# VH-VL binders against f1miw6, part 15

Target 1, 251 residues: f1miw6
Amino acid sequence: MPHFAKPLLRNIITRNLFNSIKKKQCLQYLQTLRTLQYDGFTTVYFGETDIPESLVTGEDFSDGYYMPTPTWCVVHAGGSQGWVPWKYRMFLRDELCIKQEDNLFFEFCDVVKKAYGKCAIVVKERRRQDATRPKEGKETEAQAHVPSVVNLTSVTCCPEVAKSYGHKLLTLPSPYNYLNPLDSAWSSLKWFIINNRKEFCLQSVDGVYSYQYILFSDLISKGIERINLSKWRTITTKVRRWENYYLGKLS
Below, E stands for the ipSAE of ESMFold2; O stands for the ipSAE of ESMFold2 at other seeds; V2 stands for 0.75 times the mean of E and O plus 0.25 times the DockQ between their complexes.

## First folded at step 4 (VH-VL; framework fv_izeltabart)

Design h11 (at its last look DockQ between E and O 0.01; V2 from the best seeds 0.00; counts 0 for: pae O 18.7 > 2, placed apart)
Fold by ESMFold2 at other seeds, look of step 5:
Structure h11 (fold): chain C 251 residues (1-251), chain A 123 residues (1-123), chain B 111 residues (1-111)
Amino acid sequence: as target 1 above (251 residues)
Amino acid sequence: EVQLVESGGGLVKPGGSLRLSCAASGYTFTEYYMHWVRQAPGKGLEWVGEIDPSGGSTNYNEKFKSRFTISLDNSKNTLYLQMGSLRAEDTAVYYCARDSYYGSGTYYGMDVWGQGTTVTVSS
Amino acid sequence: DIVMTQSPDSLAVSLGERATISCKASQSVLYSNKNYMNWYQQKPGQPPKLLIYAASTRESGIPARFSGSGSGTDFTLTISSLEPEDFATYYCQQYYSYPLTFGQGTKLEIK
């Protein structure tokens, strides 16, 4: 059976081919990014993070009883010039089909055009284990709507929309997360939440649930503000060093 | 009830300065972009500029950018227009307006307006 | 700047008649199948009131006799069967690019 080699050897060959494909994709990404930067495009990283409500409350139910807690999705963008002057978006993940807005990327492209001119807009490639499907069970529709273009669970990013504003949409290959400064910003936000959530408690007052959302927005807003321009420049400088490392290693 | 109330208008001499205020109530101030729009006597509407109250980001009509400054105080739910080097042609009713840019990801227009405050620039 | 030009400057019509107001943009305000254009109504002594957004979508609470149409550069506000409260000045406004600009206005008067 020449096409049915030993299982271990077959797994090694398959793994090496996948890694070679991802290395090639990363090199192509970096070369394209450098060309755009040389051509005067401003680099902007657009992305999302999940903030489970338990992170904000500090509650866990590991005492042998677990109830699901809702998860908030925060969508924002930034780069070496700081956060984009665009209102971040916050969606409740448990109602994702209601909160998913297909025009949000259009608005974002307009805002960054006005702020920076032509941009290289970078989004992370969606890994399959990271993808969230609507609870309505539209698996066929979700996969039909998710060609290689859709990269976020909360936002559809369309290259034609970016191009119409003079932007270029780039996809960062999934294994190279260190090349996304937004991941560092999200980690800083989550660290801020953990260390400051007690300061955002509300005392019991009539109508408690709506006050919880207000506290989440304030906490997240202040966490976003803590990542100022100086921190953004530090983060993007670190990413540039990683980019140079990968260019040297992969070239 | 959602309300916008402008104040601070009045008579001012050419070359003078004036600060207009817009007090907002009945909604979450940081969730909506805010605008200043003016209307000279017997004339049409002219956009002055906008501000995002959550981060303080502004955009101006370039005609006014060197002389007018939009700012805010989130603790008071108040929008400001600082006007300097005033001229006779700045005589107008100044409106503040809310739009629905934030929260829905789309712009639906300026859906709530104040009653306006009158600025008269004359010697 | 995108110049919004309305026609006519003034229109006199009788109650129950149809009124048509034109607005022409100096460049297209169409993008991704959406027209970035609004209509406002202003009565004397009052602030403007949003009627129509995205060229053709009525704001909540606006009577069905108001309708917007057109695309790209050419837009029309139509008021069917005029009522006494409809006599006002009407403005188109683009939000395609900064600065936001309004048309010069069309005053609708009782004939």
Scores: ipSAE 0.000, ipTM 0.400, lowest interface PAE 18.7, mean pLDDT 77
Fold by ESMFold2-Fast, scan of step 4:
Structure h11 (fold): chain C 251 residues (1-251), chain A 123 residues (1-123), chain B 111 residues (1-111)
Amino acid sequence: as target 1 above (251 residues)
Amino acid sequence: EVQLVESGGGLVKPGGSLRLSCAASGYTFTEYYMHWVRQAPGKGLEWVGEIDPSGGSTNYNEKFKSRFTISLDNSKNTLYLQMGSLRAEDTAVYYCARDSYYGSGTYYGMDVWGQGTTVTVSS
Amino acid sequence: DIVMTQSPDSLAVSLGERATISCKASQSVLYSNKNYMNWYQQKPGQPPKLLIYAASTRESGIPARFSGSGSGTDFTLTISSLEPEDFATYYCQQYYSYPLTFGQGTKLEIK
């Protein structure tokens, strides 16, 4: 009973503590965001999505045999003004860590400052990587520490860099994905890919990688372009409805 | 002519499930968010949820989120409401409705509605 | 949730007279100079019909006798000269915050 009861109780305490902390973080996020908007900051959502090549080719690898399926990471930003006038980036997932030192965030901050002036840059909290449970034996039975989140994005977004351009960097807590319009934009991109991939005929008898990359990148570019200003205004309006809900519920 | 036609309503026992359909015609289906709204006999309107036909993104009234799922089949220009764990208080006329014009951005209203399909949950 | 309260629950008005229906939101539905509030008309056995959106803009095809006014929390729907086809229940609805919510309805009876 002690062995089963202890892990169950610790898990309940950890989950409840995690949820409590995230609710407080969400309220702080929303209050800070609204204050910045009142002070004239333009809200920009910066993020990424993974596009497996199997989504583009339509190939079925579901029979249990492990096939290394290359996955592309698409990095972009947008808001109620549409996509930011910054060239989106696309990296192979395996190569992303090598390229993250490219000063991309410096360039991004400069571009959005020139386009919009001071911005509130919103990035999504990445999943928890480790628990920070005390290493010492149990001091109290209620002493369960919430697992830490050690990164925000695959691309390094530094608050000091944002500040040097007059921006503010905000972190959206992980359970509140309704508050990120990029999630809707990414869903629309993937929907476009699934419904238009046949038109790009990505199978090549010659195996020309450069040509296949051009077709792939063209498909992605067209999908991004279809998420136009009207679409962005619609999804940001729905995000605002959720913000209003959570401000009322959590305050 | 823009038209929404609902079907799939009927009599079900408590705890049962039912799938409602809404067939759209006369416009570009993927350009407009679609809603489900219900109305219990002799009572007012209650919003169930909405879906984006161009991406599948959904927003629900929290009251229904655990029991109801909105989905779509774009090849048929059709919206679905899958209802599970039905209770007597789910007895209502269920309407599908189209959100405002996609290109208008700043105005949102439910400008086109289906005729409704009746769901009766009775033992 | 934003609670939408209509008054009266029902009213009887003579043909040719002015009818006024009130709707009060439990919190402001105003954002960036727009009121996220709609009015619908529903006749027995029929779906609701959009009359007014953004508090005061008449939907295409709606007769000029229907008008909406108000801002923030207090809204009114006015029918300037009641006609026989106006016998119906009228609902206000907010789209400022999730979940979308409707008023309880006002039944308009022709006296």
Scores: ipSAE 0.732, ipTM 0.889, lowest interface PAE 1.3, mean pLDDT 82
Fold by ESMFold2, look of step 5:
Structure h11 (fold): chain C 251 residues (1-251), chain A 123 residues (1-123), chain B 111 residues (1-111)
Amino acid sequence: as target 1 above (251 residues)
Amino acid sequence: EVQLVESGGGLVKPGGSLRLSCAASGYTFTEYYMHWVRQAPGKGLEWVGEIDPSGGSTNYNEKFKSRFTISLDNSKNTLYLQMGSLRAEDTAVYYCARDSYYGSGTYYGMDVWGQGTTVTVSS
Amino acid sequence: DIVMTQSPDSLAVSLGERATISCKASQSVLYSNKNYMNWYQQKPGQPPKLLIYAASTRESGIPARFSGSGSGTDFTLTISSLEPEDFATYYCQQYYSYPLTFGQGTKLEIK
């Protein structure tokens, strides 16, 4: 029954189309970024990371018991000039706490405009909604590309808002996340937490997240401050080497 | 004095595994990227990869990424190279090297090298 | 990958004379007015030693007889008056793009 092979062939064709689209998107991203940099735009990487409470406590679930704990989301931005002079944000992400920061991106755009002038704001692609919700009215696997609002989990990033401040919003396509220096910065922060969390072993916060939040925010603040300008310049230089690699490989 | 000392080299059969160590001293380990570079007998230098000891972030020569893993232990100021699925062509002296970093904020080169440890892959 | 090609593969030169080693990159390693390439020296049984970074800047403690020049794709290492300790293998290396790559080496020998 050769008909059972149709879904496998369609999957292969769909993967090839997806890969070619992502390759084109990466080349467009890199070419646009380099043009903006030449035109005097300051590159700023805006993003988030999750810090689960287990990372801070060191708790081990190896005894076979699993219980979800809330995670903390840190939102910040940086580039070759260091962390943006903007107070990072920290949000609690449990299933009972839904946070929406609709105007936070407006504030961010204003702050970076005052600090650097016009910016190329880079946000990691979060097209999960498009990937899990099929587009209506399309009969083929190839879908028409419609610009969408680029969202972090807790922050809405609108290209028109960026444009109104003289900025350009760029989306870093998945799977090319390693072109985002924030990933290295987040790794450094998490490493700092792991190596300094012993100071917090005396904390017993039974169901009271407010005490945990205060201790987490102090630890996170110290970790962010340890990622200094020299570190940022090194990270962005290494990202540039990846950019050069992919410009050669994908062009 | 800044020093880097490799160890863990030896004879291993094809398909085997080996872990190399690089003990660092005389500087703040977490402030400098670290590299592995190898040199086959009578041949030139080949970059294996690098790691950021302050965050564990790695970059590899893709030639090795599937078989080699760079890791570290900051409590011991030690860099590791885990090598798997070894081949005869992996026979080389393996060097660890420190990235030139402090005071510049940008990478300028590998300014401190260890003496190397020899890996021989032979049946 | 950026291929770094050195010329010559070996060179025999008398003490006190000038040695010139060329390195050609398969693509430009120039970005924002900076050349992303280094020179290393390696003596037998020893690790490499950084001589020159950014194409032309000497590393601390390197004698003034070593100089680097060139830009973009074409680079030159010059040793103005050879000393006995200068007989070694020399490598150029780019750090413009991943993977970091070295030239094949130039062996400098006593004539």
Scores: ipSAE 0.565, ipTM 0.836, lowest interface PAE 2.1, mean pLDDT 81
ESMFold2 (binder alone), look of step 5: mean pLDDT 91; pTM 0.939

Design h12 (at its last look DockQ between E and O 0.77; V2 from the best seeds 0.68)
Fold by ESMFold2 at other seeds, look of step 5:
Structure h12 (fold): chain C 251 residues (1-251), chain A 123 residues (1-123), chain B 111 residues (1-111)
Amino acid sequence: as target 1 above (251 residues)
Amino acid sequence: EVQLVESGGGLVKPGGSLRLSCAASGYTFTEYYMHWVRQAPGKGLEWVGEIDPSGGSTNYNEKFKSRFTISLDNSKNTLYLQMGSLRAEDTAVYYCARDTYEDSGTYYGMDVWGQGTTVTVSS
Amino acid sequence: DIVMTQSPDSLAVSLGERATISCKASQSVLYSNKNYMNWYQQKPGQPPKLLIYAASTRESGIPARFSGSGSGTDFTLTISSLEPEDFATYYCQQYYSYPLTFGQGTKLEIK
């Protein structure tokens, strides 16, 4: 036994190193964000959420064998100015593999430039990327060119595209979910869906059976609209309180 | 007329659990963040956490996050505090309180408070 | 955590006289020219009552004899002419940073 390497101690040492790296990334993120805000950049949070179809329909499959349920991905952006004046996108997960993700981010950068001028665009770091990052596994240098900042499964967020519009792309480190106001906005959208989906159902009667259908796009659209400017200002203010906490805690 | 009424306090032994309730009335429940604040005997006020009733988002004082859970029932306009693994130092009066959003900017404080409910944790 | 330190811990003042209570934050609570700081009053057996928000703005229904001043880290609550109902404990509270924190309280007594 040539190492001081009980499995528990190795796990603790690896976890502590990972946590130290993430703390440094968070502090650098916050300092960069505050510098950009001081320099007149408008902060915009760009992200996505998953809405399983069962949440929208209200159907419960928990009593039976698990069956595949489609999941919708909603892509949008917002900040203290409210939702960006950009048409949010909805995708089925299977359709995401065949879409041109690069064109969407180009379009987004153009829209926020016209709306707000130069922006600090914040994208959440992908959790699977952080959780599965290999300790020593290396394959090729070509794979090292894949952007590590892509947080969206349907959209590639390229720093050079952002830079070409005068923006700065920032990555929010994955363990710091309190620092992403989109998480609160998505929770409010899902809350609206749960509490209002029956009001958006159409009921068809064919003499023997009743069928209920949801005006899905109308339900989502109304949920987005209910997250108004006042709500956005509140959630970004709450995020700022967490930013102040972490700036003090992390030095 | 805005009103907050806490209930569910009582005597519990260390290691026990308790759920507090706060019934809200006289305003649109989903438009205001709600807080729990406690006050130990002879001591000052200590913030426990807050929740957004229109989405369920919570912000905790990290001191309590592992043992306390804030939740709500919008159909009853009721805020809850689930407390577990209680200790003697958790003995306090527990208040619920209403906050507001920052937009037009006239309300920034906890402007409505309940009368509180007393939790006593003793051997 | 931002520590809110009040001075004095207790204060004895005669009716009709002026009372001044100080509150110091361990770091600035100023953002975009707004101070994220409140004052509360608490009488025995009662919940706290919001008096002043944003350091200097009186809550609705609070008499004009209550005023708040200060900025950044140093704040003051002033009661210009004490009335019998003003004898209570007063707390400052910041909402600039999580966790939200209160001062330890200042008890205002009749001299």
Scores: ipSAE 0.739, ipTM 0.894, lowest interface PAE 0.9, mean pLDDT 82
Fold by ESMFold2, look of step 6:
Structure h12 (fold): chain C 251 residues (1-251), chain A 123 residues (1-123), chain B 111 residues (1-111)
Amino acid sequence: as target 1 above (251 residues)
Amino acid sequence: EVQLVESGGGLVKPGGSLRLSCAASGYTFTEYYMHWVRQAPGKGLEWVGEIDPSGGSTNYNEKFKSRFTISLDNSKNTLYLQMGSLRAEDTAVYYCARDTYEDSGTYYGMDVWGQGTTVTVSS
Amino acid sequence: DIVMTQSPDSLAVSLGERATISCKASQSVLYSNKNYMNWYQQKPGQPPKLLIYAASTRESGIPARFSGSGSGTDFTLTISSLEPEDFATYYCQQYYSYPLTFGQGTKLEIK
């Protein structure tokens, strides 16, 4: 009976502790965000999305064992002021990511400082980071805090770099996807791509990968432009309703 | 002229499923969030959820999220509500409605409503 | 959830007279000097119709006899001189927080 009961009880206790930690992290995030907003910080959401080439070409790769498709990464930022006046980054995964990471977060912090002054920079917690993070039987809330460096898959976001520009870097806990307006922005971009890609497929040339990149860049640029200030204000307003909900629920 | 027309309501047994439709016309479907709102017989209004037709992003009343799914088909300008695990308490008239935005894109209400479709859940 | 409580539950008034309907929110719906509150009208057998948004701003095409007032938690809809088409049920609705919630309704009947 100890053999069968002890492992199950430990799993239940571990899941309950994990859920409690995530709720605490969310409440801390929201309280910090609201304090920063009250203190005059502009909220900016910094993030990335993956656009598989099949989304742009319309080619269906679900038929078999060919799973690796080229994937484009878009890195951008926005908030209630619209897209940050910073040229988004677009690159092919795993071949070009390393070269484009050298000083990107420093540049970003400088750009938003010049545009908005001090910012609360919000970066979404990666699900892979949560899955690969070892559980050490943590009991204190101090040990549940975000690591000293927060990463997108392509960009290192250092809190000390943000602090040197007068910014505050915040990590949005991964289970709370309603709190990230970039999710809606990325969905709108992908919707635009799906509905407009046929014009760009007509200009495709077999075996010319660089020409496809030019077409993808133009399509993505137009899709980002379609997510205008009005759309951003709508998305961030709806996120604020979720923030109010969670502040009431978790307090 | 902006119009919303619901359909797909009917009688269903507890535990059953039903899909409601809302056909939209007279405006650019993809520019406005769409809502589902229900009204039980002799009772007030209850918000079910909303969807962005230009990206599929949804916001649900958490009361319904596990049993109801909002979706759409942009080629038909049609909004859907898929309802599962239906209960007697789900008996209501179901309305679809279109958001209204300020000039800056800030939501402030639902300016166009359908006539509603009736769902009855009974043994 | 923010509970919206209307009073009275029903009101019987004569044509040409004033009607006043109250709505109280369980917490403030004021943010950045804007009240996130709407009023809707619903006639029997019809869907709701938006009357007032942001607590006091009339929707396009709504007659001037409809006015909204209040701030924070306490709101009022006033119909200054009732017309035959005004006999309906009225709902307040907040959009400050999810879920969006409505008051229980106030039925305005002809005396």
Scores: ipSAE 0.719, ipTM 0.890, lowest interface PAE 1.0, mean pLDDT 82
Fold by ESMFold2-Fast, scan of step 4:
Structure h12 (fold): chain C 251 residues (1-251), chain A 123 residues (1-123), chain B 111 residues (1-111)
Amino acid sequence: as target 1 above (251 residues)
Amino acid sequence: EVQLVESGGGLVKPGGSLRLSCAASGYTFTEYYMHWVRQAPGKGLEWVGEIDPSGGSTNYNEKFKSRFTISLDNSKNTLYLQMGSLRAEDTAVYYCARDTYEDSGTYYGMDVWGQGTTVTVSS
Amino acid sequence: DIVMTQSPDSLAVSLGERATISCKASQSVLYSNKNYMNWYQQKPGQPPKLLIYAASTRESGIPARFSGSGSGTDFTLTISSLEPEDFATYYCQQYYSYPLTFGQGTKLEIK
């Protein structure tokens, strides 16, 4: 005879509170973004996507089987102006270092300042994986790390660094995925890979490490190039329709 | 020249499922978003959702999001509407339509429509 | 959701006469000096046909007698001199916000 009244009620209350907080964060995000746009800031979405080599070979994870395949992280940014005039980065997931992350964001901020002037840089919300989690903490023991930096899995985005170049860093709240045009761009990139991978299929032959990387990198570059200005304008128009919906619904 | 042809409609019982197809020809399928729009007998038009054939990204009317799924098969220049948990209120003619845009990339309307396929949900 | 309300529900007009139908949006559909509003024509047994986009721009191949006007929340479709093929149902539609929404339709009938 299971009794689920208390756990069910707790889950409903927690979900409602979470939803309420996220609605407020979304409204604040949209109001801030529109104010910056009015003030002449160019909106740029900065992010990343993971591309396992199995996408090129035709292997997939649909069945939930984990295969130890190399996964590449692609970092780029774009908006209604198209891809930013900055060379995208591609890193093997396990080889990314903290120092490279810091240097990358500094370089990025400089490049977009020179290209567009002041920018509103939008990144996805990333939660810390800190297992400590706050517990009242009113005793004189703990002074945990104070996060003033928004961390992506590959790149550390520092609000102070962005500000030093005249930019504003905004965090797109989860779960409002429709507000990120970059997700649609990444879907188009992966679609291109799947439909063109036969021309770039990597074969398991000894001594071809460098050529395998070059072929993979070339496929990614061609996929990114295919997402042209017209495509970006279409994607950002769809995002604007969702922004208008949420501004009306959440106000 | 440009044609959209729907198929897969028919009679289905409440609670059932049905998959509609829309075959496109006469243009580059991956360049345009595609819509599903329905019209109940003697009533007006209601937007169901849209899909990007070049990436599979979708946008839905929230009213249908939990029961309907839009998908594609680019090898056949075809999009699908998978409908689940059907109700009498889902009885309608279902149209697929192509979203058009200016050279600037700003979408403005549905310029090409199929003939429609009829879905009847009863007894 | 943005509600699109058309008026009248039906209109009886003679050949050669002027027909005017209105469409009102529950919220402004104006953004960056552009009205995100379309007009469609539907004849019995046929799919809708795009007539006008961005409130006032006539789609390619649409006769000059069709014109659209208005801004923000209030829009009008005008047919300056009705021809036999113009007797149909007309729908306004907004594309400013998701979900995309249509008016209830205005049926144009011969008098």
Scores: ipSAE 0.730, ipTM 0.894, lowest interface PAE 1.4, mean pLDDT 82
ESMFold2, look of step 5: ipSAE 0.685; ipTM 0.880
ESMFold2 (binder alone), look of step 5: mean pLDDT 91; pTM 0.942
ESMFold2 (binder alone), look of step 6: mean pLDDT 91; pTM 0.940
ESMFold2 at other seeds, look of step 6: ipSAE 0.597; ipTM 0.849

Design h13
Fold by ESMFold2-Fast, scan of step 4:
Structure h13 (fold): chain C 251 residues (1-251), chain A 123 residues (1-123), chain B 111 residues (1-111)
Amino acid sequence: as target 1 above (251 residues)
Amino acid sequence: EVQLVESGGGLVKPGGSLRLSCAASGYTFTEYYMHWVRQAPGKGLEWVGEIDPSGGSTNYNEKFKSRFTISLDNSKNTLYLQMGSLRAEDTAVYYCARDTYYDSGTYYGMDVWGQGTTVTVSS
Amino acid sequence: DIVMTQSPDSLAVSLGERATISCKASQSVLYSNKNYMNWYQQKPGQPPKLLIYAASTRESGIPARFSGSGSGTDFTLTISSLEPEDFATYYCQQYYSYPLTFGQGTKLEIK
C-alpha cells in the first residue's frame, strides 16, 4: 500500500535535506574562512580534548565492567604558527573552576590579538551534550536542522567578545573533522601519553593528589611540546588539502 | 642510510585478502607520515593513502577506503597495508614511501621509496 | 580530483640534447606563492625518485641539468644536456588537494 511507502519516503527526504544543509554549511564555512585569510586574518583553531585517567594508568574497563573514570579536559589553540602563545588549560571534568572563569575567552582573544593581530577563530559546532544521555548518533543528524550555538562544554566562545578584539568566530560543522587540525594534534598528544605513561606511572605516589597532578601535568606539557611548529605546519597543510577537495566537490 | 623494505606480496585469488609490510630503518620512524602508492603493469603511479606517525589519522583515495586499511607498529618501525576484497584490477607493484616532514614551510613530497612488492590477483 | 596531464607521452632524444616535458593541472596548485607540485624520475624495475619539489626546487643530490619551472596550472621539467642515466619515465604529482594525483608519465627514450 501507498501508506506504508509514505513514512519511509518522508524519512529518506528528511535525511537528504539535513545532509544537504550540512554540505551547504561546510561550503559557507570554507568560503568565509578563505575570505578572512585573504583579508589578513590569522587562522587559529580553538578546542578541547578529554583524557580519561584510564588512558594514563592503562586500566581497561572495555570488558563490560563499568567504573566511573575521572576525565581531564585540556583546552588549547593552534594553527600554522604553532600552538598559540597562551597557557593551555587543564581541569577535571567535575571541577567547576573553568565554569567560574567567565573571562577565559576574553583573555584568549586579547592574547592572540597581541600575538597575531586579527584572527579567524575556528571552533567545532556544538552538538547536543550527550555526556549525560546515552543517545547520540541519530540526534547528531537532527541537530543539523537546528542552527548550532557556539559553546564548548567547558568554555563559552562568544562571537561578540571575539568581535570586540577584531576577531571573527567561525563554526566548523561536525561531520567535517578532517578540516580541524586540532583533532590531529589531540591524536598526537594521546599517542604520546600512551607511549610515555609507564615512565610517569612508575613515578606516581599513591594517595598524594598534588604530586600525581604534577606528574600528570608534566606528561601533558611534554606531549603538547612534541607538537612543534614543524608538526603544526604538516597538520595544517594536510587540512588545506582537504579544504581544497571539499571546495571543489561541494561547489 | 635511510631504507624502506616492502614484503608480503604474492598471488591471490579474486575476493581474497593480503597484508603488505614496509620495514623502515635509518631514521626516526615516528617523525614521518607514510604513504602507499601502487603501479599496475605498464601503467602510471596511483596514490592509495597515507598515515600519520601516531597511527591515529589516515587519509585514503576514496577508491580504496572501503577495502584497504593502512596501519603501523612503531615498536617495529613497520607500516602495513591490509587489502581486502581484491579484484583483478588491484594487480600492481605496491610501494611504501616516506613523506618529507614539514619544516618551516618547506613541506614537500615523497623523498624515500621502497623497492616495491608485487601483488597479482588472478584466478 | 585534480587531473595532471603530461605531454608528450614519449620523447626520443640524443645524448647531449635538451629535453622538455610539460605537465598541466586541471586546477591551480598555487597557494601563498608556493606551487604544490613535484617531479619524479622512474627507471624500469626501480621505485620513483624525487627530483624536484615545489615546482622549481631541486632535491638534494639531483644534478643541476634538471630544472623545473612554471606556476599555477602549467609546469615544465627541463633537462639541459641529456646523460645516459637520464633515460627514464618522468611523473609530475600535485600535493595541493586530496587525493594526491600523478600525471600519466612521459617516457624519455634514446634516439
Scores: ipSAE 0.153, ipTM 0.655, lowest interface PAE 5.8, mean pLDDT 80

